# Designs tried in a protein design chat: VH-VL binders against f1miw6. Part 5

Target 1, 251 residues: f1miw6
Amino acid sequence: MPHFAKPLLRNIITRNLFNSIKKKQCLQYLQTLRTLQYDGFTTVYFGETDIPESLVTGEDFSDGYYMPTPTWCVVHAGGSQGWVPWKYRMFLRDELCIKQEDNLFFEFCDVVKKAYGKCAIVVKERRRQDATRPKEGKETEAQAHVPSVVNLTSVTCCPEVAKSYGHKLLTLPSPYNYLNPLDSAWSSLKWFIINNRKEFCLQSVDGVYSYQYILFSDLISKGIERINLSKWRTITTKVRRWENYYLGKLS
Key: E = the ipSAE of ESMFold2; O = the ipSAE of ESMFold2 at other seeds; V2 = 0.75 times the mean of E and O plus 0.25 times the DockQ between their complexes.

## First folded at step 1 (VH-VL)

Design i4 (framework fv_izeltabart; at its last look DockQ between E and O 0.19; V2 from the best seeds 0.00; counts 0 for: pae E 13.9 > 2, placed apart)
Fold by ESMFold2, look of step 2:
Structure i4 (fold): chain C 251 residues (1-251), chain A 121 residues (1-121), chain B 111 residues (1-111)
Amino acid sequence: as target 1 above (251 residues)
Amino acid sequence: EVQLVESGGGLVKPGGSLRLSCAASGYTFTSYWMHWVRQAPGKGLEWVGEINPSGGSTNYNEKFKSRFTISLDNSKNTLYLQMGSLRAEDTAVYYCAREGLDYEWLPFDYWGQGTTVTVSS
Amino acid sequence: DIVMTQSPDSLAVSLGERATISCKASQSVSYSDKNYMNWYQQKPGQPPKLLIYYASTRESGIPARFSGSGSGTDFTLTISSLEPEDFATYYCQQSNEYPYTFGQGTKLEIK
């Protein structure tokens, strides 16, 4: 997308008329987040991004002749404290390697408990059949409508697992992507990949898949390292300013 | 009209302390992040830190964090910079500055005239 | 810290002519398709005055002869037809990451 004008404002304005229910859900999310922050919960954003191999190689196979290329899912978490001291995960995402790591969220909850104590764990909403269960016409004091699970593509995030570690799992409503600082971190990673891929990429040749994977993994590691604590502080501060706008405190 | 007026500068010995003030008028004080920026004689500008009057949240240039504290009094529309353990290198003009509207994330759109701090034995 | 490097350190230009000032950041100052690069003018004995934000957007009340361009790490301030009031020192500044940092300044003088 072009960087001309104010794309964040356009996106928010268009989506503000999207759904009165979604606006109400956003305000309730923000009110809950502020309450947890006031109560001493550390905010941690947990999420994933897809990195197709074509983004790394620079090859464009956009034609209708379908060529299945590996798409890698990167899972990590961070906040105003920087990246969580937890090794990010990479998953191969194609029809041959479809699996969810059921114990990964347990491990994550344990790590952030040890690192930060009680956390407000924020996960971006993915509209699925389960998201339709809490239909009431009005919200009746919150937690009566918690979905059974919140799924990332590669990881199942269970509210009861989070609660068992003293955490609270929150879901960010889908049309408000700019309220997720992890999405901004993912954008920075993808731009790092685009700008540095020629240093790490040889022409793809059948039979050298594992060699290319090693170069790809090194590129990802370097991209994540460039998003340091100072950058995390900047993006979480920018997100908080947007949150205050939605809460109406600035106008 | 937006006005920012710094005061409290002066001559101080090394190791001393000083509190600067910035009186704000002509706008809704609690709607804008406020900043301190300094400029040594004949030198460029250096960001010291910021504060949000509507919640008291602060961020500092780590260079100053151990010695400088930013605070405010919303009832007086006044921003403060408490400086301790002063050194000769802290000699500068100190400006307060206002950050523009949040959802535009503007830079420093209004500056005070500055107050001069001289640290000398 | 992101180091902001301006060039030249000083520049002598005749009235009515064009002036161009360069600013390089040691790393990208872009976030969500915006460049968090700002330009200020400062005259002796006065505070800085905001000219340009987001690399290319003119602040309210700034004459049209001031324009900014660039992206990522490389930025330029241009004054298309110099007036007597434009002779001052100009600073670039990034607001993409803490701490916010300024260039060392470029002094614009009458030739």
Scores: ipSAE 0.000, ipTM 0.465, lowest interface PAE 13.9, mean pLDDT 77
Fold by ESMFold2-Fast, scan of step 1:
Structure i4 (fold): chain C 251 residues (1-251), chain A 121 residues (1-121), chain B 111 residues (1-111)
Amino acid sequence: as target 1 above (251 residues)
Amino acid sequence: EVQLVESGGGLVKPGGSLRLSCAASGYTFTSYWMHWVRQAPGKGLEWVGEINPSGGSTNYNEKFKSRFTISLDNSKNTLYLQMGSLRAEDTAVYYCAREGLDYEWLPFDYWGQGTTVTVSS
Amino acid sequence: DIVMTQSPDSLAVSLGERATISCKASQSVSYSDKNYMNWYQQKPGQPPKLLIYYASTRESGIPARFSGSGSGTDFTLTISSLEPEDFATYYCQQSNEYPYTFGQGTKLEIK
């Protein structure tokens, strides 16, 4: 069940708590996206999700208690046409992210151009738990006010790269999570993991990443495959309802 | 490179009307929200209102909403402030300024030189 | 409306000395993880110039001697070592809620 099916009243209250800049960013995002769609751009939502090993093994945590576990990052993209015909990526957050950043977004842009032509690529605004700006003495002169580049945790999404392939890169403002169908897809994937993990659980004898990765990779692949074109059409239809709601209220 | 140039200011009698213009150049006009900010002689800054060149959406300081209207001509990359029912207290330098919302929020990073409006008999 | 109050109204500082300007909002100008508070410099006969946004992020081209700090309702602009070109009036401004509001200004004079 998609989390974006939460009661309308909660979203109205949440919207009324947003500052003026966030409301304008939402309106600008929606108007830009609609214009691009009318101009023939295919909308693709590009993002990532974190899957901790504890989700696969079923290890429970007490409320307020957290023990760090290895976390896998899954990177994929989709839209009303289903998952993009691009091989999703999966890697360990701490070990592989930095080394795999190079050229990934270039490849992605090329693949979706060949599949769909010009695309409106939507990425989520990066919100971090510690989002305080550098304080006095913590930033270098060279890093101060460097133009912002839209980044996923592990992938640099460069607007100039997207443009070179004829695409437009858009940032979906936080906290408008209901406008991102990927969040629903990720919830479905995690639900699939929880309900099928017993068949793919890492056993106490499984201690090597290669063997663990094969089992875990198969679980993830099956979960992704279950989110078929029909399911994507359902979730994108619900996203369009939220888009129309906000356009009607904010414009 | 980026330039905002206000014009249209002058002397006007109480109860009169005046249209100010702000001509923008050196950037993509439709990618930034545009604002009017005024400053009375020897006093501080006061926000009048804003407009989105891409969609035409406006927001006003309620103090001015009934007397002032912000509009655009995208073919000329120009912003307007139509002022009606002018009062002596509307005497000020009127600035246009731009606001960026792409990637990261950027407040009034460029301002025009201002155009002076004097309301007196 | 959110009222922005600056202190002091005016300040005389010797060249090479530290200057500190305070700005207090009548209501929080923070939302989520960001402070929607900006600092501008205005010299006589000129428009305002953006110095700092998000309370502490320095605008491109602004010297490192300018720094901003604070959160919620209490904010500070600091010039670590005053230069002759820093003679100006400084304004804080909030963009958290409509209408956008400015402080009354702090005039910095070289002593």
Scores: ipSAE 0.451, ipTM 0.803, lowest interface PAE 2.9, mean pLDDT 81
Fold by ESMFold2 at other seeds, look of step 2:
Structure i4 (fold): chain C 251 residues (1-251), chain A 121 residues (1-121), chain B 111 residues (1-111)
Amino acid sequence: as target 1 above (251 residues)
Amino acid sequence: EVQLVESGGGLVKPGGSLRLSCAASGYTFTSYWMHWVRQAPGKGLEWVGEINPSGGSTNYNEKFKSRFTISLDNSKNTLYLQMGSLRAEDTAVYYCAREGLDYEWLPFDYWGQGTTVTVSS
Amino acid sequence: DIVMTQSPDSLAVSLGERATISCKASQSVSYSDKNYMNWYQQKPGQPPKLLIYYASTRESGIPARFSGSGSGTDFTLTISSLEPEDFATYYCQQSNEYPYTFGQGTKLEIK
């Protein structure tokens, strides 16, 4: 017989954490994912994270002379088999170096087909950007939006490209953090950066960005290496048990 | 009433092997993750590993992975721990424990009384 | 491995007094806004008994004098008014990452 639990707390938490639309989206996602897994699709999580350069340099932003620093975007993929055998990508997200890369997803689909066969490729919803910024001089508030598109900001993920390789592209709805093992991997990478940046940080002089790029790339590479197969199995096991929880509680 | 009963402990020489059993009753065995936890004399608790009876998926503390195997028999509602290449430091009380259901990764809500393994010459 | 460090190793208190036990994790035991930190009580010759899960939620049948608090890496078990049955060893445990790990224990003794 099931354990007697605090039924009022369970009902309150479920009601407080999900609205009807998000509950339906989550159940649809999970049901589709399980069907694909039953049909022999390998699950692969494809995604990105932003690493502001200040996280790497450790520069103090409390002095009132804050200047925006470039943000790096790291694109990678992984699952229960570890990182996909595909070289991660890094891009700058400043106004002078922002790029969109359509053919990257095509290459990715080819690599995972060769490595795993047919895949369920999971990407999280892209957050909707606020199209209007505050123009009044006293309003400085930035607005965050729930992701509303399939594509990453640095990579266009086309469902027809995935289908042409025998894959299926899935969108992970919000709240997506605890159902996306990449978010845990990204958190581990950022923790590694914070704790090891002193070893890789040099005093910057104006115009010496190529040297900083090489050191930053080495730090990222070491951080990714530390998220080995054992860590991936831990992360994906936790996500799988959460998925089963939602399927059992929300069905 | 949930009941977990361990058996199979005893005295064994270094390098030997032993299989522990945990008989479960009073609940739907296949609905709950099961765990092994040990406690050396006068020491704290140490997690050995887990198994999901629905599908047989296992995870181990890396310290034991090469020497210990967790398995089960759903027809008997019984959990097993096969221990090989035993060492003196494996001397402990071994508990089986059930993981609760209401939220994932709940702690161990029911424990057996434990079975004692002694590894000595 | 996440190291769980309890303090003190032992604590002597009188009946009716308040006891406080600390547990520190070497890294965060939080995931998706939950603290995967649990407390157990163990008396000699008995298996551990679950007291608190998710850092602050009492298990069924646990008296209200037991309470848990904390988040991230720092956690506390409080017994507001000790009774004779409360003198035991207490363990914290994280279930956020493999391997699951326990604190070294805190022995609560009669003063």
Scores: ipSAE 0.006, ipTM 0.482, lowest interface PAE 10.5, mean pLDDT 77
ESMFold2 (binder alone), look of step 2: mean pLDDT 91; pTM 0.931

Design i5 (framework fv_izeltabart; at its last look DockQ between E and O 0.83; V2 from the best seeds 0.00; counts 0 for: chain humanness VH .534 < .552, loop humanness VH .263 < .308)
Fold by ESMFold2-Fast, scan of step 1:
Order: C-alpha cells, then sequence, then structure tokens
Structure i5 (fold): chain C 251 residues (1-251), chain A 124 residues (1-124), chain B 111 residues (1-111)
C-alpha cells in the first residue's frame, strides 16, 4: 500500500526544471570561455576515456570461465593546438580508486603553462546523476563501452592548483557533449582500435593469466598519433559551430 | 578522380522508411567529413547533417535529428542516410557531398565534391 | 539559425555584361578576420559546384571573371563579363554556426 503517489506531471516538471538549469549553466560556460579566449587564454580540454579489453579482443569468456573484463582509463588533453605536449596516462579502472595521483594534475598544469602560457582548462562534470536526467544520444553511445556508473574518484582537477599556474578551470555541463572536442577525439581513437585491433587473449602459463601490455600500449599510442593537428583543428571548428549555435539559441 | 555515387531513392508512402547510400572513391575516405544536403523540387538547398568517417561522430540539422540517422561503413567507403517517419515535405533530391580537408593554410570548410543526387518521393 | 538572404531572386543579363548578386546573413559570420561563407553554382539538372570559399577565395579551376567580396553580414558575388555557361542558380552558404544554411538562390538568366 503506497502512502502517496506523485502526479505524473511532477516528474515532467522536475525534468523541465533540470533542463532549464542546464541551459543556463551552458550559456554561462560559453560566455566565460569566450571571455577567457578574448583575454588570450589557450583552451585545453582535459579528460579521460574507458577502453574495455572487450573492445580490443571482440570476444567474451563464454567458454565457461567467469572473469571480469578489465577496463583501461586513458587520460589526455588537447585542443586547436593538437594534443598537449604531455605524456598521456593509462590506468586500470580499479587502480584509480587507490588514489595514485602522482602529482598528475600539477605536472599537467606546469607542462601546458610552459607550452601555451595561461590556459582555460575545460573538464566534464564528474558526476553522473541518478535522479531525473535527460537522455542524449552521444552520452548513451559513450556508455555502450564503459561501466554503467562513472568512477567519481578518477583524475582530480583542482581549481586552486590550476589558478596557482595562472590557469582557469571550467566545467562543461554534462548534457552538452557536442561542446567537447575531446569526445570526438576519443571516438576516433576507439574507431582506430576497432579497425586495427589485434586479438588480445589471456595467456596462461601453468594456470596464470597475463596480458600483452606492450602491444596494447602500442595500439593506443598509434591511435592517439593518428589524431593529428589537422584532425584537431577540424574537430575544434565543429565544436565552435555548436558553440555559436547555443550562444544564439540560449541567450 | 574523386567520385560520389548515390543510390536508394524511390517512391515511399508517408510514415515509411528509406535508406540512401553514397559510394565514395578516388580519395582516402576517412580523411574527409561527409554531408547530406537535400533540395525539394524547384526549391533551394537544405543541409541535413554530417559525419566524421574517422570517428563516427555526427552533427544534424535539428529538424531531422529525431527521424534521420547518418552512418557509414569504412570497409566499403560508403555513407548512409536512414530516413524514418517520412512526410510529403521530405520529397527532394538528396546529395552526398564531401567537406574540404583541413590543411594548415586552410581554416575554411566547403563542400568541394557532390554526387549526382538520388530522388526521394513521398506520396500516397 | 543564421538566415541567408539573397537578392535579387532572379535577374536577366546580356552576354558580356556584369552581374552582381548580394547575400546578407542575419548575424555576422566573421571570426578572427575570416568570413565563414561560401558561394556555389548550380546548373539545371546538375549538382551544385563550389565557386568561392572564405567569402573571397576562388576555388581551383574557377574562371577569373568570378569574384567574391564583403565581410560580416554583407557579401557580393560578381561575374565581370557574363558567358553563356554562366546561366545557373547561385547560392551563398554560411558555416559559422550549426545548422549550416544556404541562401534561397539567385537565378541568373541570359537575355
Amino acid sequence: as target 1 above (251 residues)
Amino acid sequence: EVQLVESGGGLVKPGGSLRLSCAASGYTFTEYYMHWVRQAPGKGLEWVGEIDPSGGSTNYNEKFKSRFTISLDNSKNTLYLQMGSLRAEDTAVYYCTRDTYEYDSGTYYAMDYWGQGTTVTVSS
Amino acid sequence: DIVMTQSPDSLAVSLGERATISCKASQSVLYSNKNYMNWYQQKPGQPPKLLIYAASTRESGIPARFSGSGSGTDFTLTISSLEPEDFATYYCQQYYSYPLTFGQGTKLEIK
């Protein structure tokens, strides 16, 4: 016996309010970004993508042995200048929870300051909301090959650290994935992996499993290299067209 | 020589679906964005959407986003436009076009090669 | 959406005369000293052909009699001396903002 039932329209109103808030956040984000660009800040998109081993192998363990499929997190950054001159990182998702931060964001801020001067560093909202949330095609597609819940303990980007190097940290609202060129870069990387993948099989030596880490790292590196400066300029131009659209539509 | 060849057009009833194909040759397919552009009889040009063959990312004109899907098969150098919930207003010649490649000296984007077009007629 | 408006809708010009076609954008398509605007030619029964990109740069193989000018919101396509093969419809197009939009077209007829 439920104690009460909310009207169906209340759910719709809550969803509409969420959408209105996100539109306002998007407009504020775009206005801030354009102001920083006008003031000479170089825009750099910092983020990560999950590469499940099933994307590389194309197989599961349906032969009767249960083993979770490991997922690798690739961390990099780029923009209209191409990939930043910083060594990308690659971690097992489970290991990220242990907080092996190794001064990663500090090192990143120092590298881009030396390469570009002051930067507007753009990161995605880190949280996936379990409450009412609009569905969007690109986010649904991204989730097809990643864990159902985003790891909230992944790479920490501290606004105070960015500021200490003269940078500004901006957060891109989650529903506006088209405004993040890094997502297009990640799609290109995954497309490269699918089209150039080698079979990655668990190798057993007397019952012990191992992975071909070096071969896997080489595949990732080659995929990243294929997303060259010209490709980044193309991607960022497409993003700018979406920015112009939303600035006109949301103002 | 760059060639774009469309196919799959025809007569379809309102509410129906149709899939258009565009076979590309004479260049590296994955290096150029591809567009679909339509033209109603005696009317002007209207942009439908675009796709990146190196990553599969798409951008649509909002009026088509819920009814049309752009996809591709890189192994066949072929671009597709899946059209659903077709209306009489969708009657047009559909063109497949190639976007210019971004070069260091170029910050422009234009549709440099066009196919011959394929005709879609939506009527009862 | 950026609305591209061409004028005139049609014009008839004698061979050897100058033809001028105007295109106006509902908002500026200028960014960082570059105009995100193209011109296309479409002959009856044929697909469009790129003539001019970035408002004023002539595409390879396009005759010198075609020129583009203008900046921001006001653009012009000029054909300095009309030839018989110039009988066509001309379209302007912006790529500054999504969705990409075309003008309604200007039909050029030989008198």
Scores: ipSAE 0.355, ipTM 0.729, lowest interface PAE 4.4, mean pLDDT 81
Fold by ESMFold2 at other seeds, look of step 2:
Structure i5 (fold): chain C 251 residues (1-251), chain A 124 residues (1-124), chain B 111 residues (1-111)
Amino acid sequence: as target 1 above (251 residues)
Amino acid sequence: EVQLVESGGGLVKPGGSLRLSCAASGYTFTEYYMHWVRQAPGKGLEWVGEIDPSGGSTNYNEKFKSRFTISLDNSKNTLYLQMGSLRAEDTAVYYCTRDTYEYDSGTYYAMDYWGQGTTVTVSS
Amino acid sequence: DIVMTQSPDSLAVSLGERATISCKASQSVLYSNKNYMNWYQQKPGQPPKLLIYAASTRESGIPARFSGSGSGTDFTLTISSLEPEDFATYYCQQYYSYPLTFGQGTKLEIK
């Protein structure tokens, strides 16, 4: 069937061009990162993850019924120095949830400047096809906020804000998720939740979301504390092993 | 006393599947990365991959990524290696081993404890 | 991949003599003044045993006759006075880059 063959050939050609562009972007990212590190910039990874309520309860609502189940967004940053010394942010992505705080990135840049001096701030490239984020069919955070910000399509991290604090903002190309230690940190947090949810699980009492929020916040706080300085050093060391691999393979 | 005991090895046909287990005891399982390393008959050591028991995060030798999966069960302190699409070249002794990542002397990591290994033979 | 090349592939040495095993990495495994390289011993029918980590630091319980030296790309394991239990195969291993890789091994035999 000719019509089947044409779409397949276009997909192969498009994938090859996409991979070539991403290879160049990854190599440029790594070379820039190494230059900044040589120039005394402290590397800090800034990002977020979504934690659906079903991960905490263990319930599967994928049987075709939608549910008014809250999804939590955790925003934090870290590197070889551990978590950035500021309180992580947690938002409830429900009609009853707390809205994202304005100027979050300004505050972040100020905090890391005071803690570490000039930083290379790394954020992941955001794309729909990026399956590295553990979302259960939920749209990206940017897509979830589109109705709230009609004319804003920008990344939540502004390069000019970073520059005003002496920082450099870097974007990590999406196909190279091994290069982001936050992915390992988020996996550790979610694994902690799965394996400790029975100890923190409370039976809900008719629509009392405040109890669920308090319990979940305590669980997340303990999970973040489990990712201590030693763990961060290990995670960033393993990312460096991948950086060395890709520098050799992509050059 | 740290002990690592592999099991689940045996004879399997080409194209078949096998799951290896590694039972860990004598230490806090979630504090150390774990590895699988294999050794073909009369050959050297080959790293298969690793897992963080406290996060489930894995890193694979790309040679095996499409066919092998490392997983764990924290309630049983057990590490698994699921092997699929097995080939004759996968015939080897498979070792589980512990990494010293808690060892905070900078960035030094080594495989300080090894199991006795379990033998996988892939033959028709 | 970083190739770890050991020399010689095998050697025969008399009891009480010194044995020297070389390991060369295809690229430097030095970062922040630390060498990301380990040595293991494997006796027939046994799993490997950690001898030396960080190129030169002896693991707990390893006799003082074992020593590691070198930096960057060139490393050496030395056994100063061989004892009967030292006849085994020795592997170097790097953890500077993925995948983690081992040398091909050096078999130490009694002369």
Scores: ipSAE 0.610, ipTM 0.852, lowest interface PAE 1.6, mean pLDDT 80
Fold by ESMFold2, look of step 2:
Structure i5 (fold): chain C 251 residues (1-251), chain A 124 residues (1-124), chain B 111 residues (1-111)
Amino acid sequence: as target 1 above (251 residues)
Amino acid sequence: EVQLVESGGGLVKPGGSLRLSCAASGYTFTEYYMHWVRQAPGKGLEWVGEIDPSGGSTNYNEKFKSRFTISLDNSKNTLYLQMGSLRAEDTAVYYCTRDTYEYDSGTYYAMDYWGQGTTVTVSS
Amino acid sequence: DIVMTQSPDSLAVSLGERATISCKASQSVLYSNKNYMNWYQQKPGQPPKLLIYAASTRESGIPARFSGSGSGTDFTLTISSLEPEDFATYYCQQYYSYPLTFGQGTKLEIK
């Protein structure tokens, strides 16, 4: 009676094929990145993080009731040269608002061209659940679905725009989070917020939201400043150790 | 001046759990990566993993990632190693150590200060 | 994983003589003209002590009789005139790739 074993075997086969495709994509990404670096491209990581207001206030939902709290999206970029000399962006995540800014990526490409010359701009691959909702059951073994543009949830990154400034846009495969130094930068920012928010807990009890917002912006700015050039060089060096690991493991 | 003091070692049965501590003093804790390195009796040194005290980011030797967790408490300048599903091969002296920092190079790293170690023995 | 292989596993040397310890990496640890490897000394019952970083740079307070050389895959630690406190086990270590790995050690004993 091995009827139930057939669904397990099909899932295992599908998962193994998907993992093999992702491994090849990672190797291709790493080889392309190293070629661009050899050719004089400056590597710049462009990305975003979500900071829920509850992270700053310290409020907890252990009470067993639902309370909506706003979430801010921070968009910035950096590399072994530090943060790009570009004004980072903060967006309020509102389901009624369009989460795009039309000229943001154009402005970014112009700024990094002026600062560094030609860049390899690395953006993290969008997860399947983050894609827009077309419900067509297309499945191909030869090619995975790869969108023409690379979208952050707040910003559209167009390869043609990057190319028009002499840049190359690269997509970092989503399963390989160790290869994105922005993840370490965002963790440092969130850790700074958590460990420097003591005054906010008292303010949350008092319910003074305008004062909390001013301190929130100041806390974010200080947290970004804390991630200085030395820190950036350290986290990009740690990423290079993972790159070397994966180049050895996957080749 | 820099001091690293490990504690929490002892005798544990196979399958058990243990949490090691490393108290740091004499330097700014949040400015240096910290590592756990172990040494089995009569054997060489084996890197377990590292943590960034200023961000909580960790990098593990993949051999240990499913069973060992590195964490910290910045208010106490203390590093932890939570060890689970222990087995005889985990018997070792466990050292905490500080990674050097050299701003101008940004690329030179070495373990410049080590604790005296704490001994973990896993036996039935 | 990058395997660091030391030779010999042990050696016996008289006071005042030269000791030479080799370390070979299973792949190059050279990047941008920098060698990503260190040397440590460990005495029995004590933690390791940093001697040399970046293959050839002495750590502060390390006597000039210790020197490191080599590049890429082949490295050497030399103690030019052996002192009584130098009898210990010596380890090389790479930080080019994760996981960080150490050589198996070379025990230096009194002849």
Scores: ipSAE 0.665, ipTM 0.873, lowest interface PAE 1.5, mean pLDDT 82
ESMFold2 (binder alone), look of step 2: mean pLDDT 91; pTM 0.942

Design i6 (framework fv_izeltabart)
Fold by ESMFold2-Fast, scan of step 1:
Structure i6 (fold): chain C 251 residues (1-251), chain A 121 residues (1-121), chain B 111 residues (1-111)
Amino acid sequence: as target 1 above (251 residues)
Amino acid sequence: EVQLVESGGGLVKPGGSLRLSCAASGYSFTSYYMHWVRQAPGKGLEWVGEINPYSGSTNYNEKFKSRFTISLDNSKNTLYLQMGSLRAEDTAVYYCARWDEYGDSVYFDYWGQGTTVTVSS
Amino acid sequence: DIVMTQSPDSLAVSLGERATISCKASQSLLYSNDNYMNWYQQKPGQPPKLLIYWASTRESGIPARFSGSGSGTDFTLTISSLEPEDFATYYCQQSYSTPFTFGQGTKLEIK
């Protein structure tokens, strides 16, 4: 036990090692993805986004911090060929702990196999119960010990299930958000909601969630529909440029 | 403490060459990307390029790619900028800066004091 | 290249007053629910210092009077109550794509 050793010194050493591990993980991800693409795998990005009802109603988001509103989780997938020909799913966030669909990923794998053949299915790495920005000293623990079996909060993505359909399941490292085109699609969806939400503000509805849900679902469906093949090609081209940038930096 | 110390600036004639150095200390050199950023007198900041000390790979602003080369010596924790075919408009303070990829954050967290390059006859 | 445009070029403000600086990007900097833009402060004869990243997240050690806001293409830096040490030039920067680009700078002067 050296005299004057400090916990901070150990944390600095751990952070530097973790940064090296993250760089290697990103390089390995990119090299694996490119190899699969060369071998004829179609890349599909599978993920989720949260849509708070306050985004639809125009509620002051600064007030939302102390008064949380109901939040909907939307699950979909897409790539250079547009949205996959699979019906997107929508769940009330507080119900996800109760009613996760065990068979959803099986259905998804079957649908994309029929549409595209063998796929490289890309999901985001989960950090500590879906936390997006872990702290410095906690990053190594969260990143090093993330379970691979569950990749989304709403859907359990099993590598063995993907393999049984001829697919490969890849986990995109958390710090490299620029490498996920689905996040750009989600941003476009949220901008559509903001610009079109006035049509769906129903003062005459008696606060009944089922009627709000129908109109909310319609708004989301319209927003997804507006992210067409042309937009997806633009988004995926931008991701490809980011991939080339990171390959240049890391290799 | 993290320190970045630039050196090698000076007066050079148009068409000449100059090599700048940036000595890094106080952290693991291979764990952070290193950049060169310049600032002409009374003007704003302009990104020159970057290097990954782990792999040695480089990326440049296209404006400089044919005339400037970034390199490093990991044994000395030192970053270099080799500048060729210098012009009057290359007169600037040249900073080295560290890029922190903490989580999803991408920004310059530490800068050197800068070294001045003057291109004139 | 992404062009970053600041306004005003210079702003004269009295101590204790609020200062607001604008930055506009030629394209959206929003990706994966984050805005890839940063704010830096530069004092004469010194290198730039990071103030804010991800448009609104304050760097450790930066006083609470500094705040960033905005999304997509339009961003603002606000200093709620100006202190003597805040008179400097402020730069916005996009980290969305290479080449990384900066605004032309806004010089904050004593009124």
Scores: ipSAE 0.000, ipTM 0.391, lowest interface PAE 16.3, mean pLDDT 77

